# VHH binders against EKC/KEOPS complex subunit cgi121 (cgi121), part 7

Target 1, 174 residues: EKC/KEOPS complex subunit cgi121 (cgi121), of Schizosaccharomyces pombe (q9p7j3)
Amino acid sequence: MILPLFPETQVHVFVYENVSNCAAIHEQLISQNPIYDYAFLDAATILYKKQVYSAIIRALEDRRDEQMKTKTIHSEVILSLSPKTEISSAFRQFSMTKKSKNIVVVKIDSKLTEEEEFERLDKLVEGNRVEFSDEELQKLIDFKVLKKNYKLDPSTLENPLASILSSIALRGYS

## First folded at step 1 (VHH)

Design e16 (from e1 with D99G L100E S101Y Y102S F103T G104K S105Y T107P P108G T110D S111Y; framework vhh_8emy_2)
Fold by ESMFold2-Fast, scan of step 1:
Structure e16 (fold): chain B 174 residues (1-174), chain A 122 residues (1-122)
Amino acid sequence: as target 1 above (174 residues)
Amino acid sequence: QVQLQESGGGLVQPGSSLRLSCAASGFTFSSYWMHWVRQAPGKGPEWVSSISSGGSSTNYATSVKGRFSISRDNPSKTLYLQMNSLRPEDSAVYYCARGEYSTKYLPGEDYRGQGTQVTVSS
């Protein structure tokens, strides 16, 4: 994927459903195993491709401007999904947990080709890969989780895209 | 099933020392950051101390720096908090907690034990 203002940055996004080994992946993430250097998100929190792209762009902007609040670009993507600048809350709201069943995985600045990342990640994740598309994401979203995470009122919940993107872009300013 | 069991609390006088222990089971203890968190009556939870999976990195709240020491014994799957020069304001229920993710500031937590009561009074 090619991002405006970051055309040299390699970005890969993968979606897995019915993942059976989230507990094992979670343990590897806590152990800081470098093989698992990805942003692992709970798909219950992601409604649109643009939501993920906006968080990636915000994280890359913060890295460019030397304003990252977390240790890695991947943890910064997780933080950037949150409307608030509270690291622990952002991770609880958006990160994969041991109980997750469907996940979205982001890789930035890969030293591998997209095909090599696909092959590597398919060996780490015990689930069914699906296309990264709005249609597939909308099958995995939990609207109650989305409403809580972005503090959406009933009037915006039917078409929340603009509200979500504004929350990500304006994190910490409102 | 993840289990964390704290022990070692009690009633002591100001200036005394206590060592708290936390016995962990149901997960690979040596792979996780561990934390101590306390909660006093009428107050919210306060982070006290953290230790990395291998024990090489430790962090302390300003209020306990120089008085408390966190340590772990990975073979026995036990976390410790050595509390010296105890003050009345240290009175709280102390919880052992397992880390969730590493961040630039503090790792998050995903499990806590039942807690052990520490009361410091004259």
Scores: ipSAE 0.000, ipTM 0.124, lowest interface PAE 15.3, mean pLDDT 82

Design e17 (from e1 with R98K L100I S101Y Y102G F103S G104P S105F P108E E109R T110D S111Y; framework vhh_8emy_2)
Fold by ESMFold2-Fast, scan of step 1:
Structure e17 (fold): chain B 174 residues (1-174), chain A 122 residues (1-122)
Amino acid sequence: as target 1 above (174 residues)
Amino acid sequence: QVQLQESGGGLVQPGSSLRLSCAASGFTFSSYWMHWVRQAPGKGPEWVSSISSGGSSTNYATSVKGRFSISRDNPSKTLYLQMNSLRPEDSAVYYCAKDIYGSPFLTERDYRGQGTQVTVSS
């Protein structure tokens, strides 16, 4: 995908459902295996494509401005999904866990084509790849988790997109 | 079990320097990235700095870059944070943390020590 504010930055996003090896992936992430250098998100926390793109844009802005709070661009994406600047709570809220069943995987600055990343990830993730689309994401979301993470009230639940995007864009300024 | 003991905090005037220490035990210190995180009064925790297992790579939050310097001594299993040109907004409890995933990741139990209080005021 091409981001208007970062046209030179290569971005790939993948969605997997019914993943059976989340515990094994989580172990590799904790051990900092460089093969797993991606942002692994719990799909229960992602409702829209624009939510993921907003977090990516915020992370890239922070990298451009030398304002990253985490070690890698991928961990910065995870942080950027959170309405607060606190790293540990952002990871607890949005990162995949050993118990996750559906995941969203983000790769920034890949040395591989999208097709090559698909082939690589399909070997690492034991699940069914689905299209990165609002329709597929809406099948995987947990609205209780979403409401908790973004502190949504009944009025914003009717149209949560604008509230979620504002929370991501205004992190640290509200 | 992992044990981390922070020390070196205190009350200082703006523009002063402090050196924080973290004594680690219960794990192979030389094999892990280490981090400093802080929690200011009335605010959530904020990542401050990270250092690779061998000390060759360091990262800093933009708010402290150029003023703070992270280092480690693997033989003594000690992590350090040299803080220069301290500002009132640096006032916080400072914690050291063992890396477990890309950045400090907290489960239900805190992986940090008790922390060391830094207060910058005149």
Scores: ipSAE 0.000, ipTM 0.195, lowest interface PAE 11.6, mean pLDDT 82

Design e18 (framework vhh_8emy_2)
Fold by ESMFold2-Fast, scan of step 1:
Structure e18 (fold): chain B 174 residues (1-174), chain A 123 residues (1-123)
Amino acid sequence: as target 1 above (174 residues)
Amino acid sequence: QVQLQESGGGLVQPGSSLRLSCAASGFTFSSYWMHWVRQAPGKGPEWVSSISSGGSSTNYATSVKGRFSISRDNPSKTLYLQMNSLRPEDSAVYYCARDLIAYVSGHPTEDSRGQGTQVTVSS
């Protein structure tokens, strides 16, 4: 995808359901294996494509402005999903865990084509790839997790998009 | 092997200050974000503060913001936590941790932290 404000930035987003090797992936992330340099998100936390793109845009803005709070652009995406600027809290809320079953994977600044990234990730992730679409994401979301992460009241839970995007855009100011 | 050695803890009265230190070895210290994490008896680990590899960016848990200050000295490979206006609820073992383990799991693993340094705030 091409982002209007970052037209030269290469962005790929992948969705996997029924992943059986999340514990093994988690161990590779902890060991800092560079092959796993992606943002691995728990799909239980993601409701909309725009939610992911808003976090990516915020992370890219922070990188452009030399205001990143984390070591990598991928870690910055995870932080940017959180309404607060607390790094460990953001990772607990949005990162995949050993117990995750469905994941969203983000790659920024890939040296590979989208097809090559698909081939690479399909070897690392033991699950079924599905389309990155609102329809597919809405099958994987956990609304209790979403409500807790963004502090949504019952009225906003019926159409939470604006609240989620505002939380991402105004990170650290509420 | 990654080694982190914490020091500077002790018994102090409420309202006092302490400065914790962490000596790092076995990795390129200047290339990693560093964190302070604490654990009180009978409770899980709680993230306290983070500092970027170059020291220009810092983050704090809401419970310590305005009272604690994290800093680092890359040439000496040392991480610091200045703790002001200490409260009884700050009593815990304090650990320093290298970034990826704290970020991915939300908590440092035993293989990436030392024995910690005990801070006790009591009257």
Scores: ipSAE 0.006, ipTM 0.173, lowest interface PAE 9.9, mean pLDDT 82

Design e19 (framework vhh_8emy_2)
Fold by ESMFold2-Fast, scan of step 1:
Structure e19 (fold): chain B 174 residues (1-174), chain A 122 residues (1-122)
Amino acid sequence: as target 1 above (174 residues)
Amino acid sequence: QVQLQESGGGLVQPGSSLRLSCAASGFTFDDYAMHWVRQAPGKGPEWVSSISWDSGSTNYATSVKGRFSISRDNPSKTLYLQMNSLRPEDSAVYYCAKGLRYFSTSGPRDYRGQGTQVTVSS
């Protein structure tokens, strides 16, 4: 994917359903294995493609401006999904856990082609790959989790996309 | 395994009322929008009504608006359709359908249940 504000930045987003090895992946992430240098998100927290893109754009802006709060661009994507700036809270809310069943995987600045990243990820993730589309994401979202993470009430449910995007964009206050 | 069991259909005269029920199992009922879809013999499926996961939003096809009322009881995992002022044109098999895991009042055409027959005739 080529972002209009970051045309030199290569971005790949992958979606996997029915993943059976989330516990094993989680252990590799804790050990900081460089092979797993991706943002592994719980699909239960992602409703729209634009939600993911907004977090990526924010992370890239923070990197450009030398304002990253985390050690990697991928951890910055996870932080950028949160309406708050607290790192631990963002990871508890959005990152993959040992109990996750469906995941969204983001890769930024890959030296590999999208096809090569697919081959690599298919070796790491034991699940069924599906299209990165609003339709597929809406099958995997847990709306109670989304509502809690973004503090959505009944009045915002008519336009959850705008509220979510606003929350991501405005998290940058100190 | 998603299971939807419709009931409440029957043969009634024009102007009558019927209440349809749909018992859901095999998924977290209150995480999903739910829909009623109907299909008359020789016609394609027609979306009738939708309700959000929290009952905060409902929508109706123009042909039934003002006559039908959709509701749900999340604790009992049951979806309802109250049909008033029934017309011969309402005759169809009525299906309960599971929506997506988000607020939606749009009508999908994917239904999982066996359906319940409604016949409006004199």
Scores: ipSAE 0.000, ipTM 0.109, lowest interface PAE 18.6, mean pLDDT 81

Design e2 (from e1, 13 letters changed; framework vhh_8emy_2)
Fold by ESMFold2-Fast, scan of step 1:
Structure e2 (fold): chain B 174 residues (1-174), chain A 122 residues (1-122)
Amino acid sequence: as target 1 above (174 residues)
Amino acid sequence: QVQLQESGGGLVQPGSSLRLSCAASGFTFSSYWMHWVRQAPGKGPEWVSSISSGGSSTNYATSVKGRFSISRDNPSKTLYLQMNSLRPEDSAVYYCAKDSPLYFTDSGYDYRGQGTQVTVSS
């Protein structure tokens, strides 16, 4: 997907399954190692490509409008996935944990090509790369987590896309 | 450097009360959400409570709601946890944690404190 409102912004999204080193990655994120300046998401929380792109667009809009609540564009993507404005809740809901097995990794404003980012991330992530597609994401989603994070009822769970996108777009800022 | 120093823990009987304190330095305390997190032996860390930068919003884990009260004093850069009706399952090391909006963690905060031990035993 090309972002029509941000055509000069380079966005790369990577999906890894069966990641064995999430605890090591988590420690690098806690230590604020700049090599790990990516948004590391738990794939259990992501059902659609459009869900990720909607969060990216919201984060980029907040940056453009000088109203980011977090210090990096990557942490702002994580916050933007949440229907709430509370930062700790968003990270608890969507970020990877030491126990994560499948992850979605977002890079914004890369100085590297997509291939160079793949080479770099393959050094950091011990797992199997899979296509960033709705089909692959639907294999990794946890519907109990999704229901809780977006407050979905049983009728909405059968076709949740519009509800998720509305939650991201309308996240309660003013 | 961020420093968080917890105090106020101890050995108490079930039904007792304790007040934990956290002295903060090395950052603008009044600008950050603050959290209490606990870890019992052999278990992972459990989030206990959060308070907004100005103190107007508080959140509690279901296991402690109604028994614990989080508060802060921005002029003295101190975070508090008032623990009432203590139970044996509350026994843990309690950590003061600063919110971390730069990079995410599994709980959304930085641990900089050494912790204070709370033991509830008869």
Scores: ipSAE 0.007, ipTM 0.144, lowest interface PAE 9.5, mean pLDDT 83

Design e20 (from e19 with K98R G99S L100G R101Y Y102L S104K T105G S106T G107S R109G D110Q; framework vhh_8emy_2)
Fold by ESMFold2-Fast, scan of step 1:
Structure e20 (fold): chain B 174 residues (1-174), chain A 122 residues (1-122)
Amino acid sequence: as target 1 above (174 residues)
Amino acid sequence: QVQLQESGGGLVQPGSSLRLSCAASGFTFDDYAMHWVRQAPGKGPEWVSSISWDSGSTNYATSVKGRFSISRDNPSKTLYLQMNSLRPEDSAVYYCARSGYLFKGTSPGQYRGQGTQVTVSS
């Protein structure tokens, strides 16, 4: 995917369902193993492709402007999904955990092709790869988690896209 | 107060074996994954191997798979790297490193020891 504001930035997004080794992956992430330098998100928190892209764009804007609050672009993507400015809350709410079953994986600035990243990730993730599409994401979302993370009321929960995107884009402005 | 102290390096011939040790102190050793990282003269750091807190998961750089083995002894708070079939390209300073958390601003090697020199030469 090419981003309009960052056309030279390589972005790959992968979706895996029925992942059986989330505990092992989580350990590698806590260990900061360089092989696992991706943003690993719990698919229960992601409803739209645009939600992921908005977080990526915000993270890239913060990197461009030298305003990153975390140490890596991938951790900045996780933070950027949150409507809050608190880093630990963002990670608790959006990053994959040992008990996650479906995950979304983001890679920014890869020197590998998309196919080479697929081959690498398929060795790290024990699950079924599915297309990064709104249709597939909507099969994996947990609406109770989404409502809690974005503080959605019943009136916005039926069509939450605009509210989610505004929360990401306007984080920290009050 | 995190302290890591590597030992076991030296000058060896190609095809030889060495075992590196890392003595840890100042933290609860069995709560953290541990890593080996190396740096050759004039090059950047290269991650070599990682092991989980419980030894249930290990990972290796492609360049050392099948030749190196990482292990740990939690009671003695010691990390090991068994290096077999050493090659000249394995020559580097080897560092023991403790894991951190992404959002805490830590990185692999932030809690790193002073290193132990390995030289593989005929």
Scores: ipSAE 0.000, ipTM 0.124, lowest interface PAE 16.3, mean pLDDT 81

Design e21 (from e19 with G99T L100P R101S Y102F F103L S104Y T105S S106R G107T P108G R109Q Y111S; framework vhh_8emy_2)
Fold by ESMFold2-Fast, scan of step 1:
Structure e21 (fold): chain B 174 residues (1-174), chain A 122 residues (1-122)
Amino acid sequence: as target 1 above (174 residues)
Amino acid sequence: QVQLQESGGGLVQPGSSLRLSCAASGFTFDDYAMHWVRQAPGKGPEWVSSISWDSGSTNYATSVKGRFSISRDNPSKTLYLQMNSLRPEDSAVYYCAKTPSFLYSRTGQDSRGQGTQVTVSS
């Protein structure tokens, strides 16, 4: 995808269901293996495409403005999904764990084409790739996790998208 | 709130052994890989060792491989580093860190503990 405010930035988002090797992937992430330089998100936390793109845009804005709190643009995406600025809290809430079953994977500034990234990532992830769409994400979301992460009121969540996007945009400003 | 409390450091002679401990609280300890990181005066932090959430996988920096052993006790929420055959170049403040807070923080202002000082000198 091409972002209007960042037209030179290559962005790819992949969704995998029924992933059997999350523990192995997590181990590679802790080892800082550069092959695994992606944002690996638990799909249980992602309801909308716009949620992911809002976090990406926020991370790119923070990089542009020299305001990144984390070492990589991909870790900044994970932080940017959280309404709080605490790195460990954001990763606990949104990143893939060894127990994850469905994941959303973000790649920014790839040296490869989207098709080449698909080929590489399909070798790293033992799961079924599905379309990055609101329809597919809604099959994988855990609404209890979503409500907890964004402090959503069940009686007022008639439009959760607006609340989620506001939380992402206001991170560090309130 | 996440808390990590390191202990077990001290002043020892080359060839000695020490066992470091890290008591964790404020998070689900067995959901995270854990790391030992050290920082010598005037130098940046150096990764020492990692252990997976289930103890099924361990990794070590080349400089300590064969001398150090990482382990964890999930019921007691404690991380350990057994340090054998200590050398002067092992002198540093040792910190435990959970993935990903230390690895991804630019400022070093992650929730790591106060550290425990290890000094190896003759």
Scores: ipSAE 0.000, ipTM 0.204, lowest interface PAE 13.1, mean pLDDT 82

Design e22 (framework vhh_8emy_2)
Fold by ESMFold2-Fast, scan of step 1:
Structure e22 (fold): chain B 174 residues (1-174), chain A 121 residues (1-121)
Amino acid sequence: as target 1 above (174 residues)
Amino acid sequence: QVQLQESGGGLVQPGSSLRLSCAASGFTFDDYAMHWVRQAPGKGPEWVSSISWDSGSTNYATSVKGRFSISRDNPSKTLYLQMNSLRPEDSAVYYCATRYGSLFPTKSDYRGQGTQVTVSS
């Protein structure tokens, strides 16, 4: 994928449904195994492609401006999905857990092609890969989780895109 | 097996410079971001700096920004930290690390033995 503000940055996003080994993956993330250097998100928290892209752009802007709050660009993506600058809160809200069943995986700065990253991830993730599309994401979202994470009221929940993107872009101003 | 070996520490006077090195083996070094972490006496581990797999992006803790420079040489599988204008507050054991994210930024399974930096007041 080519980001208009970061055309030189390699970005790959993968979506997996019916993942059976989330507990094993979570243990690898806790142990900080470098093979798992990706942003592993719970798909229950992601409604739109633009939501993920906005978090990636925010993380890349913070890296460009030397304002990252976390250790890696991938953890910065997870933080950037949150409307607040609280690292622990962001990880609780958006990261994959042992109980996750569907996940979104982001890789930034890979020198591998999308197909090569898929081959690598297919060995790590025991699930079915689906297209990274709004249609597929909307099958996996948990609206109660989305509402809680972005503090959406009933009227906003009917059409939440603008509110979500504003929350990501304006993190730290509210 | 992932192995990281730090070197280059020593005893220096305030205002001096040191260059730390980290030799990596046992993993595909040029596919992963690398980090420097330090631990001062009586303090928990503190993240110092990070560099992307391609050297295209670097980050620094506020306390070292403008004084330290991180770099890597992928062909030789070596990570560097150039430390300028050293202060007594920089005295610590310095570790190189490769890790996933910031879930536990002070815990790393792939951290070397460390190299001691002492800046005498």
Scores: ipSAE 0.000, ipTM 0.133, lowest interface PAE 15.7, mean pLDDT 80

Design e23 (from e19 with G99H L100Y R101T Y102P S104L T105S S106G G107R P108T R109S D110S; framework vhh_8emy_2)
Fold by ESMFold2-Fast, scan of step 1:
Structure e23 (fold): chain B 174 residues (1-174), chain A 122 residues (1-122)
Amino acid sequence: as target 1 above (174 residues)
Amino acid sequence: QVQLQESGGGLVQPGSSLRLSCAASGFTFDDYAMHWVRQAPGKGPEWVSSISWDSGSTNYATSVKGRFSISRDNPSKTLYLQMNSLRPEDSAVYYCAKHYTPFLSGRTSSYRGQGTQVTVSS
C-alpha cells in the first residue's frame, strides 16, 4: 500500500480472525522479541481502513518531525490511534491482549512483499487471514469498546468516522 | 468444496418471528467465524450479524440489534439466526457466509447456495 505524503514507505496491513495464540504473541511482545516487530491491534477497536491509515500517517509524521513518544514506529502507530497522548492508556485501549480473538497487524518499512510478509506472519499467528477492508473490519468491531475509546456521544454515533479521524489527526490540538 | 445451505425463510406478518438455519459442509466449521448477510430488492448486500468460532463473541448491525440473535451448533455444523419483531424493512434474501482466508490467490467472503427468502408483509 502506498500512502499519500509517504510514497516511499512500504506499509502492509493484515487482519486475522479467530486467533488462538494471542497469549503466546503477547508474551513475545513483552519480551521485546524483534521477530514480533509489528503493531498488533485488537480488531475490536478498529472500524475503518481510514482509521488505521490515519494512525499510520500520524506516526510517520511524528517520526519525520522527530516527535515520536515511543521507541518504535510500530508502537507509535498504537499511540496514534488514541485521542490522547498518554502511552499506557493508548496501549490498554488499542493493543491486542492475551484475551484478544481478532487482530489487525501493521508492518511499516518492510523490505518484503505483501506475499512474503504473509508467509512470515503465518508462522507467528494461528488464525484465519481475511481481507483488510471496511466490510471485514465491521464484522469484528466491538461498538461498546469503540464508543468508550473515542468518547463518542449520541450525536456522533450515526456517523463516527469523522469524529474518529479528527481525534487521531488533531490529537494534542485544542 | 465449501457448501452452505440456508433454510427457514417464508412469508410472515409484521411482528412475527422466524428462525433461519444454515447447514455447512466441506470445511472445518468449528475453525471459522460465520456471518449472516441479506440483500433486499433493489439494494446491495447488507451485513446482519457475526459469530466467532467458539460463540464467545457476537456482533449485530444497528438495524437488527435487540431483535435478532445469532447462534451456532458446532457438532451439527449449523448456523442459526433467530429473528424477532420482524419489520417490512427486514424483507430480503438471507445468506450465510464465511470469509475466505486471503492467500496469494485468496478471495473475500462469499455466498453459497440460493439463500432463503424472507418476506414481511401484511
Scores: ipSAE 0.000, ipTM 0.118, lowest interface PAE 18.0, mean pLDDT 80

Design e24 (from e19 with K98R L100T R101L F103Y T105G G107K R109Q Y111L; framework vhh_8emy_2)
Fold by ESMFold2-Fast, scan of step 1:
Structure e24 (fold): chain B 174 residues (1-174), chain A 122 residues (1-122)
Amino acid sequence: as target 1 above (174 residues)
Amino acid sequence: QVQLQESGGGLVQPGSSLRLSCAASGFTFDDYAMHWVRQAPGKGPEWVSSISWDSGSTNYATSVKGRFSISRDNPSKTLYLQMNSLRPEDSAVYYCARGTLYYSGSKPQDLRGQGTQVTVSS
């Protein structure tokens, strides 16, 4: 994918369902294994492609402006999904855990070709890759989690996209 | 509520040893990397040491490497810093900090509590 504001930045997003090795992946992330330098998100928290891209754009803006609050661009993506500038809260809300079953994986500034990234990640994740699409994401979302993370009212739940995107864009200003 | 409570500081002479403790509550301690950060009067915070969730990986600032040892006891949700061969320049308020849920990079997060004062003086 090409981002209009960051055309030089390579972005890959992968979606896996029925992942059986989340505990093992989590262990590698805690150990700072550089092979696992990706943003691993719990798919229960992601409803739209645009939600993920908005967080990526915000993270890239913060990197450009030397305003990153976390150590890596991938952890900054996780923070940027949150409506608040609370790092631990954002990670608790959006990150994959040992108990996750479906995940969204983001890679920014890949040093590998797209095909090599596909092959590499398929070896790390024991699950079924599905298309990164709104249709597939709707099958994996947990609306109770989404409502809690973005503080959505019942009326907003019918069409939450605008509210979610505003929360991401206005993080720290609202 | 995430809480980190530091203890074990005090006034000691150069060359002495001291062990700091940090009691954690309000989160799953086992899932997080932990850090020690210190701040002397009039100076910015300085990262001191990090430990992974499973104690399998530790890192130290060059100024303390070989003298300080970080450890954790996951069942009791406690982080420790063993400080040996203390020097006057180690005088600071010491804070424990929670790392990220995933990434245990050297940048600490969630600085909590009042810290514990360490003073190394004759």
Scores: ipSAE 0.000, ipTM 0.145, lowest interface PAE 14.4, mean pLDDT 82

Design e25 (from e19 with L100S R101Y Y102W F103Y T105G S106T G107P P108S R109E D110T Y111H; framework vhh_8emy_2)
Fold by ESMFold2-Fast, scan of step 1:
Structure e25 (fold): chain B 174 residues (1-174), chain A 122 residues (1-122)
Amino acid sequence: as target 1 above (174 residues)
Amino acid sequence: QVQLQESGGGLVQPGSSLRLSCAASGFTFDDYAMHWVRQAPGKGPEWVSSISWDSGSTNYATSVKGRFSISRDNPSKTLYLQMNSLRPEDSAVYYCAKGSYWYSGTPSETHRGQGTQVTVSS
């Protein structure tokens, strides 16, 4: 995908359900294996495509403005999903864990085509790839996790999109 | 090989202050987030605080927020934890931990030092 504000930046987003090897992937991330340079998110935390894109845009803005708080653009995406600028809290709230079952994977600045990234990721992730769509994400979300991460009240939970996007956009100004 | 050496612990009275230090070697210190983790006897490890590679972001456990301050000196490759208003429940072995390069805010489970004992008692 091409973002209007960042037309030269390649962005790919993949969704996998019923992943059996999250523990193995997590070990590769801890060992800093360059093959695993992606943002691995727990799908239980993601409700909308726009939620992911907003975090990507915020991370790219922080990189452009030399305001990144983490060492990689992919780590910055994870941080940018959080309504607060607290790095450890953001990773606890949004990143994949050894116990995750469904994941959202983001790749920025790929030197590969989308098809080549599909082929690479399908070798790393032991699960079923599904469409990156609001319909598929809504099957994987945990509303209790979403409510806790964004501090949503019952009225906001009925239509949470605007609240979530505002939380991401206003991070660092509160 | 990663080496982390903590120091600065001791026996103090409630309400006192201590400053812990961690000397790091065997990796590019400036490229990694750093963390403090503590473990009291008979309990599991508890994350205390984290600091980004550039000191631009710091995080604290709710139990220590407002009392502890994490800092680092990249030229000397040293991590610090300033502990104020110490309480008996802060008594633990304190460990310095190296973060992950990809997830700079995430503590590595395998890269901890030997620890420094802090005992807060009257």
Scores: ipSAE 0.000, ipTM 0.162, lowest interface PAE 11.4, mean pLDDT 82

